# Ledger of designs, part 40: VH-VL binders against Putative glutamine--fructose-6-phosphate aminotransferase [isomerizing]

Target 1, 262 residues: Putative glutamine--fructose-6-phosphate aminotransferase [isomerizing], of Saccharomyces cerevisiae (a2p2r3)
Amino acid sequence: MCGIFGYCNFLIEKTRGEIIDTLIEGLQALEYKEYDSSGISIQGDELESLNIYKQTGKISSLKEEIDLYNLNKNLPFISHCGIAHTRRATHGGLRRANCHPHNSDPSNEFVVVHNGVITNFANLKALLMAKGYVFKSDTDTECIPKLYKHIYDTSIELGYNLDFHVLTNLVLKELEGSYGLLCTSSHFPDEVVAARKGSPLVIGVKGKTDMDVNFVEVEYLDQEEDYLKLNTQTKSSGNVLAAAPVKYNTCLRKSPPFVHNT
Short names: E, the ipSAE of ESMFold2; O, the ipSAE of OpenDDE; V2, 0.75 times the mean of E and O plus 0.25 times the DockQ between their complexes.

## First folded at step 17 (VH-VL; framework fv_becotatug)

Design S3 (from S1 with heavy chain T101V Q102R; at its last look DockQ between E and O 0.01; V2 from the best seeds 0.00; counts 0 for: pae E 14.9 > 2, placed apart)
Fold by OpenDDE, look of step 17:
Structure S3 (fold): chain C 262 residues (1-262), chain A 124 residues (1-124), chain B 107 residues (1-107)
Amino acid sequence: as target 1 above (262 residues)
Amino acid sequence: QVQLQESGPGLVKPSETLSLTCTVSGFSLSSYSVHWVRQAPGKGLEWLGVIYTSGSTRYNTPFTSRLTISVDTSKNQFSLKLSSVTAADTAVYYCARETWVRTGQSDYYYFDYWGQGTLVTVSS
Amino acid sequence: EIVLTQSPDFQSVTPKEKVTITCRASQSIGNSLHWYQQKPDQSPKLLIKYASYSFSGIPSRFSGSGSGTDFTLTINSLEAEDAATYYCHQSDSWPLTFGQGTKLEIK
C-alpha cells in the first residue's frame, strides 16, 4: 500500500520551507502503518527545475535527507506544485532508487508519484529501452515518466507542442492496470496533473473566500467531461473532495484559481 | 575553473593523527558536497567519507571511530582528521567534489572534479 | 556494501582495437554506475556518468552501457593516450564503493 500527496499554491506566496512541511505533513497524515520509504519533488532553485528527495525508512529519514542539502527554505514561490509519496515495498526491493518520485531522465523533465500497478510494464519497459531509456529502479512506476518524455519528445520532433493535459491523455492511453498518479514537469511549470484508474484520489481546494462551486471538473479518458460532486470534509487544509469511483480514467488539470469576486 | 587541492604532512608517525586540508576554488562549499577518497600504493580507490553542504557528515564504516571531516566555508576549505594511524593508512588521499545539479540531477551523484592527491606515509 | 567486480584486471591491447571492460555489481544498482580513468601519477577523471552518459570533454570513442548488475565500458578505437587504470563506481547505496580497477596497457 502506498500513499500519494500533492500540494499546490496558486497566486499565494509560500516559502520552500512551508511547501516542504506541507508535503511532509501530508505524508504523515497518510501514514497508518509503517512505511519503508518516502519522497518528494519540489521546484529547484532554477526556474522550471525540479528537485527530487527520497529515502528509505521512515518519514523522519526523508526529513533528514532533505536537511543535508541545506536548502534555502525562505525562498518564496507565488505559485508552486509539489508531489510526495510514501510506500511499502511490494514491487521492487527496498532501495532508494525504488522510492518515489520517479523521473524521466537525469534532468527530471517529468516526475511522477504513483499508487497502483502498471500491468503492461514489461512491454512498456522494453519499448522505452529500445528507444534508449535507462531504468534506474525495479518499479513499474518508472515507465510512466519515461513514457511522458518519449511522447513529449516525439511530439516536439513532429512539430507539435502539446499541453500537459493532452500529453497526459496520450500517456494514460498506453498504461494498463490501476493507478493513482501525480505528475509534474519542468516543461510545464506550476502545473500538476492528477489521474486515477481504480485507485482512489482526493482533491482538496482552499480559497481565500468561500468557493462559488461545489464541484470540480473531471475529464474521462475518451469520454465527455463530467463533474464530481464535492464531498466537504472539514480538514485543517480546507475542503476535501473525495473522488468517487469512476469507471474510466479521470484526469484533472490545473484549474484556474477560483476568481473570487471580491 | 573548479579546483581542489590537498595539503598536509607527507609523513605521520604511527598512532598519531593524520590531518589534511582541501582548498577549493571555482565553487562554494555551501553548494556542493565534498568527499575524501584514498588510494593505497598500487591499490584501488577507497571512499572515506563525505561532508554535506549542511555540515553533516557520513563516514565509511571502517573509519567511523577514527575519521572526522569538517568544513570552513569562509576559507573554502574542508579537512580530514584520521586518528590512530598505522602503516595501513599509507595512501594518496584525494578530495573530490560531488556534483549535485539542482536543475534536475538531485538524485544523481558522481565525482566530477578531483584534487591532485597528496601522499601520506605512515612510518616511524 | 555493494561489491563491484571488474573484468579483466589487466589488458594489453594494440592501438585502434576495440576494448571492453565490464563491471558487475553484487546487487542491482540501476544505472547508478560511473566510470573513471586514472593515468599514472594522476587523479581519477570522470568518463561516464550513470552507466551511459558521457561526461563533458570525453572523446566519443568512450561509451558506457548496462543497467542493474552488469555494466560495460567500451573504447571503440583505442588511442595510445588511453593507457590508464579504469574504475567503476557506484552511488546507489552507502557506502560508496569502487571496482578493483582494470589496468589497460598499450602495446
Scores: ipSAE 0.071, ipTM 0.672, lowest interface PAE 3.9, mean pLDDT 85
Fold by ESMFold2, look of step 17:
Structure S3 (fold): chain C 262 residues (1-262), chain A 124 residues (1-124), chain B 107 residues (1-107)
Amino acid sequence: as target 1 above (262 residues)
Amino acid sequence: QVQLQESGPGLVKPSETLSLTCTVSGFSLSSYSVHWVRQAPGKGLEWLGVIYTSGSTRYNTPFTSRLTISVDTSKNQFSLKLSSVTAADTAVYYCARETWVRTGQSDYYYFDYWGQGTLVTVSS
Amino acid sequence: EIVLTQSPDFQSVTPKEKVTITCRASQSIGNSLHWYQQKPDQSPKLLIKYASYSFSGIPSRFSGSGSGTDFTLTINSLEAEDAATYYCHQSDSWPLTFGQGTKLEIK
């Protein structure tokens, strides 16, 4: 139905072109006969900026969209987190505004790709519009990054300094329905959050020390000091499997194989 | 107008560190990168390395242990430090702007503008 | 590392002659081959980008051709100001490399 794919390189240098190619190849590996939309989000030229590229139709249309911006594909990144989404062609005429990824605001402070249905999106949309958020799409997904930003901004106003994992748990608490999602943020560089409810999610991890190493890493952090150490790495933070209260960062990765490599 | 200008001391003692600055103007550092290239007297061009706006660096293999390239975007300056120099490091040092063109499916990268160069002599 | 081998190393030529300089890459580099001119006591200047396209302001007597491993710089009617050393440069693979240079002088 829908495919989401994330790619992170940490202290393993990749060019922008290689990152884009890896994200697109990850989408193509989902073995759809035909796509009705696709999109990616990657870091921009400015420090800690995020850019979104998306288009209806085949993946070749996405490549054409990316080409409109004439990016420097030789620009290397020592660490980078990118996300991507595609949808199997089950309906023609999808508007470009309804394609993933979706953003929180014009500055792309939070960017999300999502599979599933947010059953309370009408209520969330009404709340967020009353708070001044502008919706550009018909999709339920657009509520998610805007809710991220609303909770984030509110936490800052109230004097909190939430980590990405804690923020994500607060966002997930407000969502009803099913989801598999990936989120990146300019406020939490080099991190991606993965969460799921009612859909499978596979996470692969490959070590830097050699090209033949594949492993699954599970990391649990209970204190702010440990969170600060993770902010210098590309490891994801998520609380998909923790139904009980969680005090601090929880990082859970359970995957037998490496899904997609560098 | 695009301008690159190398500067630094013309004489460096053996075993010390060579330090150079390239000051640039007329282009956005977010869209272009600057490379260092040197040329020993009477010899050919030798690429040294580059730093990109992402903070990532590339160094030519013989220099990986001795070379540090950095950028200060607030000053529009690129810096080169080469440690443990010998007479073999006597050269004119250039900075050069990398640009690219997109032709359909391919990107091509080349140096479109060069600084005037600065001679560094390593002598006791 | 990709080695670029230029031929000839040196050539003495008379004005108005056609001059051909070759550059051979040790492996295919597609069209990622560029030509630079360096006059005495000057920095290098770009002549030809990605094999065959002249840089802005370059006289039409300069042209480039080739792809893959074999590339040629041609000066159709040499002028006295063309006395210089010419370098090819590849940007296909790291590390970036230059040919050893071809020095042209006027008889």
Scores: ipSAE 0.000, ipTM 0.450, lowest interface PAE 14.9, mean pLDDT 78
ESMFold2 (binder alone), look of step 17: mean pLDDT 89; pTM 0.915

Design S4 (from S1 with heavy chain V34W T101V Q102K S106N; at its last look DockQ between E and O 0.06; V2 from the best seeds 0.00; counts 0 for: pae E 13.9 > 2, placed apart)
Fold by OpenDDE, look of step 17:
Structure S4 (fold): chain C 262 residues (1-262), chain A 124 residues (1-124), chain B 107 residues (1-107)
Amino acid sequence: as target 1 above (262 residues)
Amino acid sequence: QVQLQESGPGLVKPSETLSLTCTVSGFSLSSYSWHWVRQAPGKGLEWLGVIYTSGSTRYNTPFTSRLTISVDTSKNQFSLKLSSVTAADTAVYYCARETWVKTGQNDYYYFDYWGQGTLVTVSS
Amino acid sequence: EIVLTQSPDFQSVTPKEKVTITCRASQSIGNSLHWYQQKPDQSPKLLIKYASYSFSGIPSRFSGSGSGTDFTLTINSLEAEDAATYYCHQSDSWPLTFGQGTKLEIK
């Protein structure tokens, strides 16, 4: 069993240290059994940069790992999205490389934490390897951020600028199995995508003022036109994975000041 | 351009402490992790230890009790101290830079820059 | 520790020939395998990073492949200047380790 946790602050200033602490505390709250690895992704010093910190062992090991970098924990962020993961090894050995988050490339264009099993991982991996992607881990999760990048790059090459949720839908269409998923990207600052199939996912929203409702329905902006355009191009070029519109579970975009995904 | 230069005594007596310094030029120590690697005459490469930007260290198991790596940011130097040396510690000692940076590019764990190496002979 | 075993230990080759050096890891290391070239009385030089990525400034005749436990360094057309000892290196797990080296001599 794995746990995923996301934390977003929007137009509420938080320090890097506060963000890290929140992510780690979130993971601790999810702790049901002994985990053998943990990791987080947070914004780097540059706006279009994502950092990944991960380590085998207990959450304390992750803290130690983060401390090795001597980060400026007082760096303020008015808006920020971070994701975190704790893992019990089910796929792949106890290796640092197998720890979440997983990235699309060395520049961390897409970063993913995942709870579940991608059953068509072998096929996806083969496809992505044929496209030049190099896999580092033994996990099925690693194909997800790479798939994000592949679809993203292809869309850009075709002249489309897809929203993060549309892009996510395209990715999800290609995934088989079960998942709780969080994804962040340098291409979509201050956004986090949350998706689930079979695995549970909880979203918490906290505003500056008290909310009138205990449950907030998330409204989705469907970009069906973008889906159609992409599909049309796929038919012509064969380079883009054909995907019908798939409803994503949740997408946090410029959300209220405090959002928690567990 | 990043340059690394090892310095220290070329001869050390048995049971004494071997002390080396690596001077880094062209870049700040605070951005990277820094390693020591040695090579015995006619032999392969042996990793000794690393010092991170935080000042934290990790040593290879055989050297945990004898090896100390430290950093002097004011001089842009990091150092190695190996105590209780024997003839087996005779080697060319290299300092090297690891490519991960403080900015979070931590998936780059290879040595892109090396010093020229300095021979240290342990002899009475 | 992860043991890296190179093959061969020594090779004498003629210029323009293709050279293949292998490195086998005692356990899977993914792609966290790097190749270094060391010429006599010089420090090691990075050739290939993460199994298959050429480092900046490295001639195109050098290439790397492999994943998991088996890795290969290939020199497509050997030049006289390629006489050196080559080392594989893993960064997958602590402690960091190197192969024993492959000495390449040119006839």
Scores: ipSAE 0.211, ipTM 0.713, lowest interface PAE 2.9, mean pLDDT 85
Fold by ESMFold2, look of step 17:
Structure S4 (fold): chain C 262 residues (1-262), chain A 124 residues (1-124), chain B 107 residues (1-107)
Amino acid sequence: as target 1 above (262 residues)
Amino acid sequence: QVQLQESGPGLVKPSETLSLTCTVSGFSLSSYSWHWVRQAPGKGLEWLGVIYTSGSTRYNTPFTSRLTISVDTSKNQFSLKLSSVTAADTAVYYCARETWVKTGQNDYYYFDYWGQGTLVTVSS
Amino acid sequence: EIVLTQSPDFQSVTPKEKVTITCRASQSIGNSLHWYQQKPDQSPKLLIKYASYSFSGIPSRFSGSGSGTDFTLTINSLEAEDAATYYCHQSDSWPLTFGQGTKLEIK
């Protein structure tokens, strides 16, 4: 019932206004006719900062919310990763604290949008509250960015400097249930991590540059082999005026446990 | 303007079910959340639970097994049922509207309208 | 669950004096703290929303301050009509909770 969307530009200048418009247009292109809530996360004015804008109601209400902040929409970004979420109008009276994106802390060190159900969220919430985390919402999603921050901070205290995808693997090991999620972080400003279990995820790449783009294996519900071939052929030969290489990191869960001695 | 009015029996016998209705006038129930709060004689305020027009509810932990909150949007009413009452459930019961406001990056929720309250006494 | 502890429980105050009431949360709640006034035999009335903002129609002698865990309600020049019980309320986390109340009386 939820839709998630991410947009990245790499070494291709886009303004904040263009990034916001792209994220909102991505949400509008999802198949929902009516919405209960929507939200985005984008880089703020300060280096390595993240801001969250979210609102109950239709997407026009999100646009009005963003306009209240009087953002400098002409601010350029050579590279940027943004995420967005919307929810189909199935339930009314949604509290704004329950809207996505969700953050780890007041500084927005980790920000997540999520579809699905985290079946062990009560256990994770109890653990995180015992470690001093404050929960603002009713949603199971709020555990995810807080778990990211807990594992990240622990790794720093132990003298490690984890890559974002390694950190993500550690977080996903603790999650039970089904999900599709996107995560951004002020600690990894040019990266977005995508993960899925039990739902489709599609990654599009526009343009060709001198740089190689790494694609990670993603499980698709409908197995679109023709899509992959067509995009590879269409993207060759430099027919794109404003090309943006895109980097996605994805973690996959292991299949059911292997039995060794029975 | 908005008015909330509690109604129901003022006296309930032990082990029976306390049943109250809040009638909202001045505008519709949609777009807000609707709460029950009580106050035992000489004591402070105690939040009981909330309902949204979707029918979704949340109850304070001590009441999860005994409390039911429901909504009837056609009558512009929401209701409380508290089963297996004892003398400890004697209180003034208030219904309240919760609204919210945006301030930059934060949302805040607060009760902007309260009913007049109705005293319910649990006694044989 | 977030416990709100008010101080004092009771205060007898001379008119025109300044009164301060404190509310301490057991965890950080940002600015999600609100103040209500309840006069005898009346419903609660919102005074201060999200720590420091007066609700519509509230006299300017009432002000609020604080964030995180420590909050203060101030009545700068007490009037006789301010004799009431004052409650803080947090809306940050479920379940919603109130402070135990602070009763003000006029000497």
Scores: ipSAE 0.000, ipTM 0.431, lowest interface PAE 13.9, mean pLDDT 78
ESMFold2 (binder alone), look of step 17: mean pLDDT 89; pTM 0.914

Design S5 (from S1 with heavy chain S31K Y109W; at its last look DockQ between E and O 0.36; V2 from the best seeds 0.00; counts 0 for: pae O 6.5 > 2)
Fold by ESMFold2, look of step 17:
Structure S5 (fold): chain C 262 residues (1-262), chain A 124 residues (1-124), chain B 107 residues (1-107)
Amino acid sequence: as target 1 above (262 residues)
Amino acid sequence: QVQLQESGPGLVKPSETLSLTCTVSGFSLSKYSVHWVRQAPGKGLEWLGVIYTSGSTRYNTPFTSRLTISVDTSKNQFSLKLSSVTAADTAVYYCARETWTQTGQSDYWYFDYWGQGTLVTVSS
Amino acid sequence: EIVLTQSPDFQSVTPKEKVTITCRASQSIGNSLHWYQQKPDQSPKLLIKYASYSFSGIPSRFSGSGSGTDFTLTINSLEAEDAATYYCHQSDSWPLTFGQGTKLEIK
């Protein structure tokens, strides 16, 4: 099985280095068997840009890849959503092109990590290729961000201004099979969308100070083989969130942004 | 109109440093990167390296100790320096644009536009 | 390092005939292979990206196929202007590498 992990800080400043460290630690908590690839996506230097870093092999190979770019790890983000993925080793040498995250286009307008099987992948790929999308991997996941971009671009041409969650619902209607996915987008820079069908997904929420938790979806799963671990210092129960040792807020959302009921 | 233009000396003495500049126009360096490729007379193409606007570099293995690639985004210029040259470094040097890139890491690594090339001869 | 081996090294061809050039990778590279044309005294020009996707403005007589380790560039109905050297290029792994080239000339 693959592991997906997301980390969000909202109105609580974190540096790029802290964000990267948290994403890597999340992957390391998942990686206690042989894994053959890993990757992350984070916001770039420009406010609406997304960068992808991914590599075959151990997580140490991913760290080496990230270090090659000499990123400004002190760059602060008051709000940021990052996503990460790792895959269980199966057989042989795998290609970097098949690592998650996958993008919609060279500008990374939509970036996705995914667990599961998209059973209508061949049909979606054929349709997207006919529309000019270039597929670079062997994975079914690649169709998801490309489908996001196609539906998004079509909506803009027709004069719509879709919210990220509305766009996501349109994309999910076209997917068949099972999935757990996280999507980020340069068009929605402070948002992450999570969706699941037949795959486990756990969301931990930690507040630094008392604040209204505004439309944060929290779910835990009673499937022992497919769980996420956020912090090795704690153990979860059916109604207890895992806590992280660092002081930051993390949240994965599929829903619209904050709505205050007054 | 996408253009890449190499410039530099046509003759360099052995053991000295070869220095070339690639001046680009018609595209944003924030969205594309430029690679250096060379071709010895009568031989095939050899990739030398790349620098992204982030300052990240990748060099072909034989050149890691001798090659320095840099970029000045304010001038739309890429520079190549190859130290301690020998006759084996005689070649036409090209700069080539990588397409479909984002800052840092790209998934689309192919060269859609090339400069005209500049011949550098290493001779006493 | 991934070695790309082209075949043939040289081919003398008659106009209007079909030409096939092969490129073999030393390990699987998926579809991360690109084809370039270099006419005498000119810089290379991109023909085919990702094994089979034609670049903009490339005549339809050029096509590419293959995946994994074995790739083919095909020129249907060769024209005199197609006399050139053709290179394959892989972008799957660092360092980026090129094939040794295939030179086509007109009989």
Scores: ipSAE 0.454, ipTM 0.715, lowest interface PAE 2.9, mean pLDDT 79
Fold by OpenDDE, look of step 17:
Structure S5 (fold): chain C 262 residues (1-262), chain A 124 residues (1-124), chain B 107 residues (1-107)
Amino acid sequence: as target 1 above (262 residues)
Amino acid sequence: QVQLQESGPGLVKPSETLSLTCTVSGFSLSKYSVHWVRQAPGKGLEWLGVIYTSGSTRYNTPFTSRLTISVDTSKNQFSLKLSSVTAADTAVYYCARETWTQTGQSDYWYFDYWGQGTLVTVSS
Amino acid sequence: EIVLTQSPDFQSVTPKEKVTITCRASQSIGNSLHWYQQKPDQSPKLLIKYASYSFSGIPSRFSGSGSGTDFTLTINSLEAEDAATYYCHQSDSWPLTFGQGTKLEIK
């Protein structure tokens, strides 16, 4: 069993150090059993940059790894999204590359932490490899950020500028299995996407003042709606994934009321 | 322009300590990890160790008892000390910069810039 | 440690020929394989990072491919200046290791 944790501050200044501490503490809270790896993704020093830190072993090993880079922990962020993961090696060997988060490419355009199993991973991997993606890990999760990038790039090539939400829906339509996942992107600064199918996911919101509502709106994909079809086109140079934009419909539903465990 | 330059004695006696310095320019040692790699004459490349921006070090297992890497950020220098040298330590010693992409992936280690290397011969 | 085995150890080739060098890892390293070129009396130079990404300033005739355990460096249309020893390098696991090298000579 894996654990995922995300932390976002919006219009509240937090330092890099505070953010890292929060993410690490979040992971520690999830650690009721021994995990064999952990990792985080946070914003880099530059705008629209994402850093990934991950290590095998205990959470303490991750902290040590982060400390090796001597990051400016006092760097302030008015808004920031970070994601974190702790893993038991159930799929893929115990190696650093198999640790979450996983990225789309060396530039970390899309970064994902995932709890679950992508059952159509082999097919997705084959298709993405045919497109030119190189896989680093042995995990099924790695196909997710790469799929994000593929769909994103394709949409741009087609003249569409999709928002992170729509892009996510397109990705999720291609995934089979179970998942709780968080995704951040350099293309969408200060945004995080959370999605679940089967795996549990909890969202907490804290404001300066009491919130007017005690629920979070959640989008449901009830029907197989075609947002964008990914097609394999066999050109003379090989199989390439192509996407065609289609209209999408989403259903927004109210989440159950927040149970304030005082 | 990124530059690394190794310096030190070209000759060391057996059982003595080999001391080398790598002087860097065009970048800050506070931002990049740097490595030592050596190459025996006519042989391949052997990784020796790394010093991180924090000053922490990691050594290749065969050298853990003999190797010390340190950094002086004020001088843009880092050093290698290898004790109890033998003829087997005769090699060209390179310092190399580990690429720190602003994307900060902790598990990506490759060397984008190398020094010219300095030959150290262990002989009586 | 991860052992990288290159093939061949030595190759003599004619200009404009296609050259293929392979590197096999003792275990899966994903794409954490890099290629370096070392000319005589020079330091190694980075050619390819992460199996398939060309480093800045590297001619297009150089390309890399592979994942897991099997990797390939390809030089399309060999130039005289490409005479060198080529090394694969893994950064997947500690300790960092290199292949034994492939020496290319130009006829």
Scores: ipSAE 0.023, ipTM 0.552, lowest interface PAE 6.5, mean pLDDT 84
ESMFold2 (binder alone), look of step 17: mean pLDDT 89; pTM 0.919

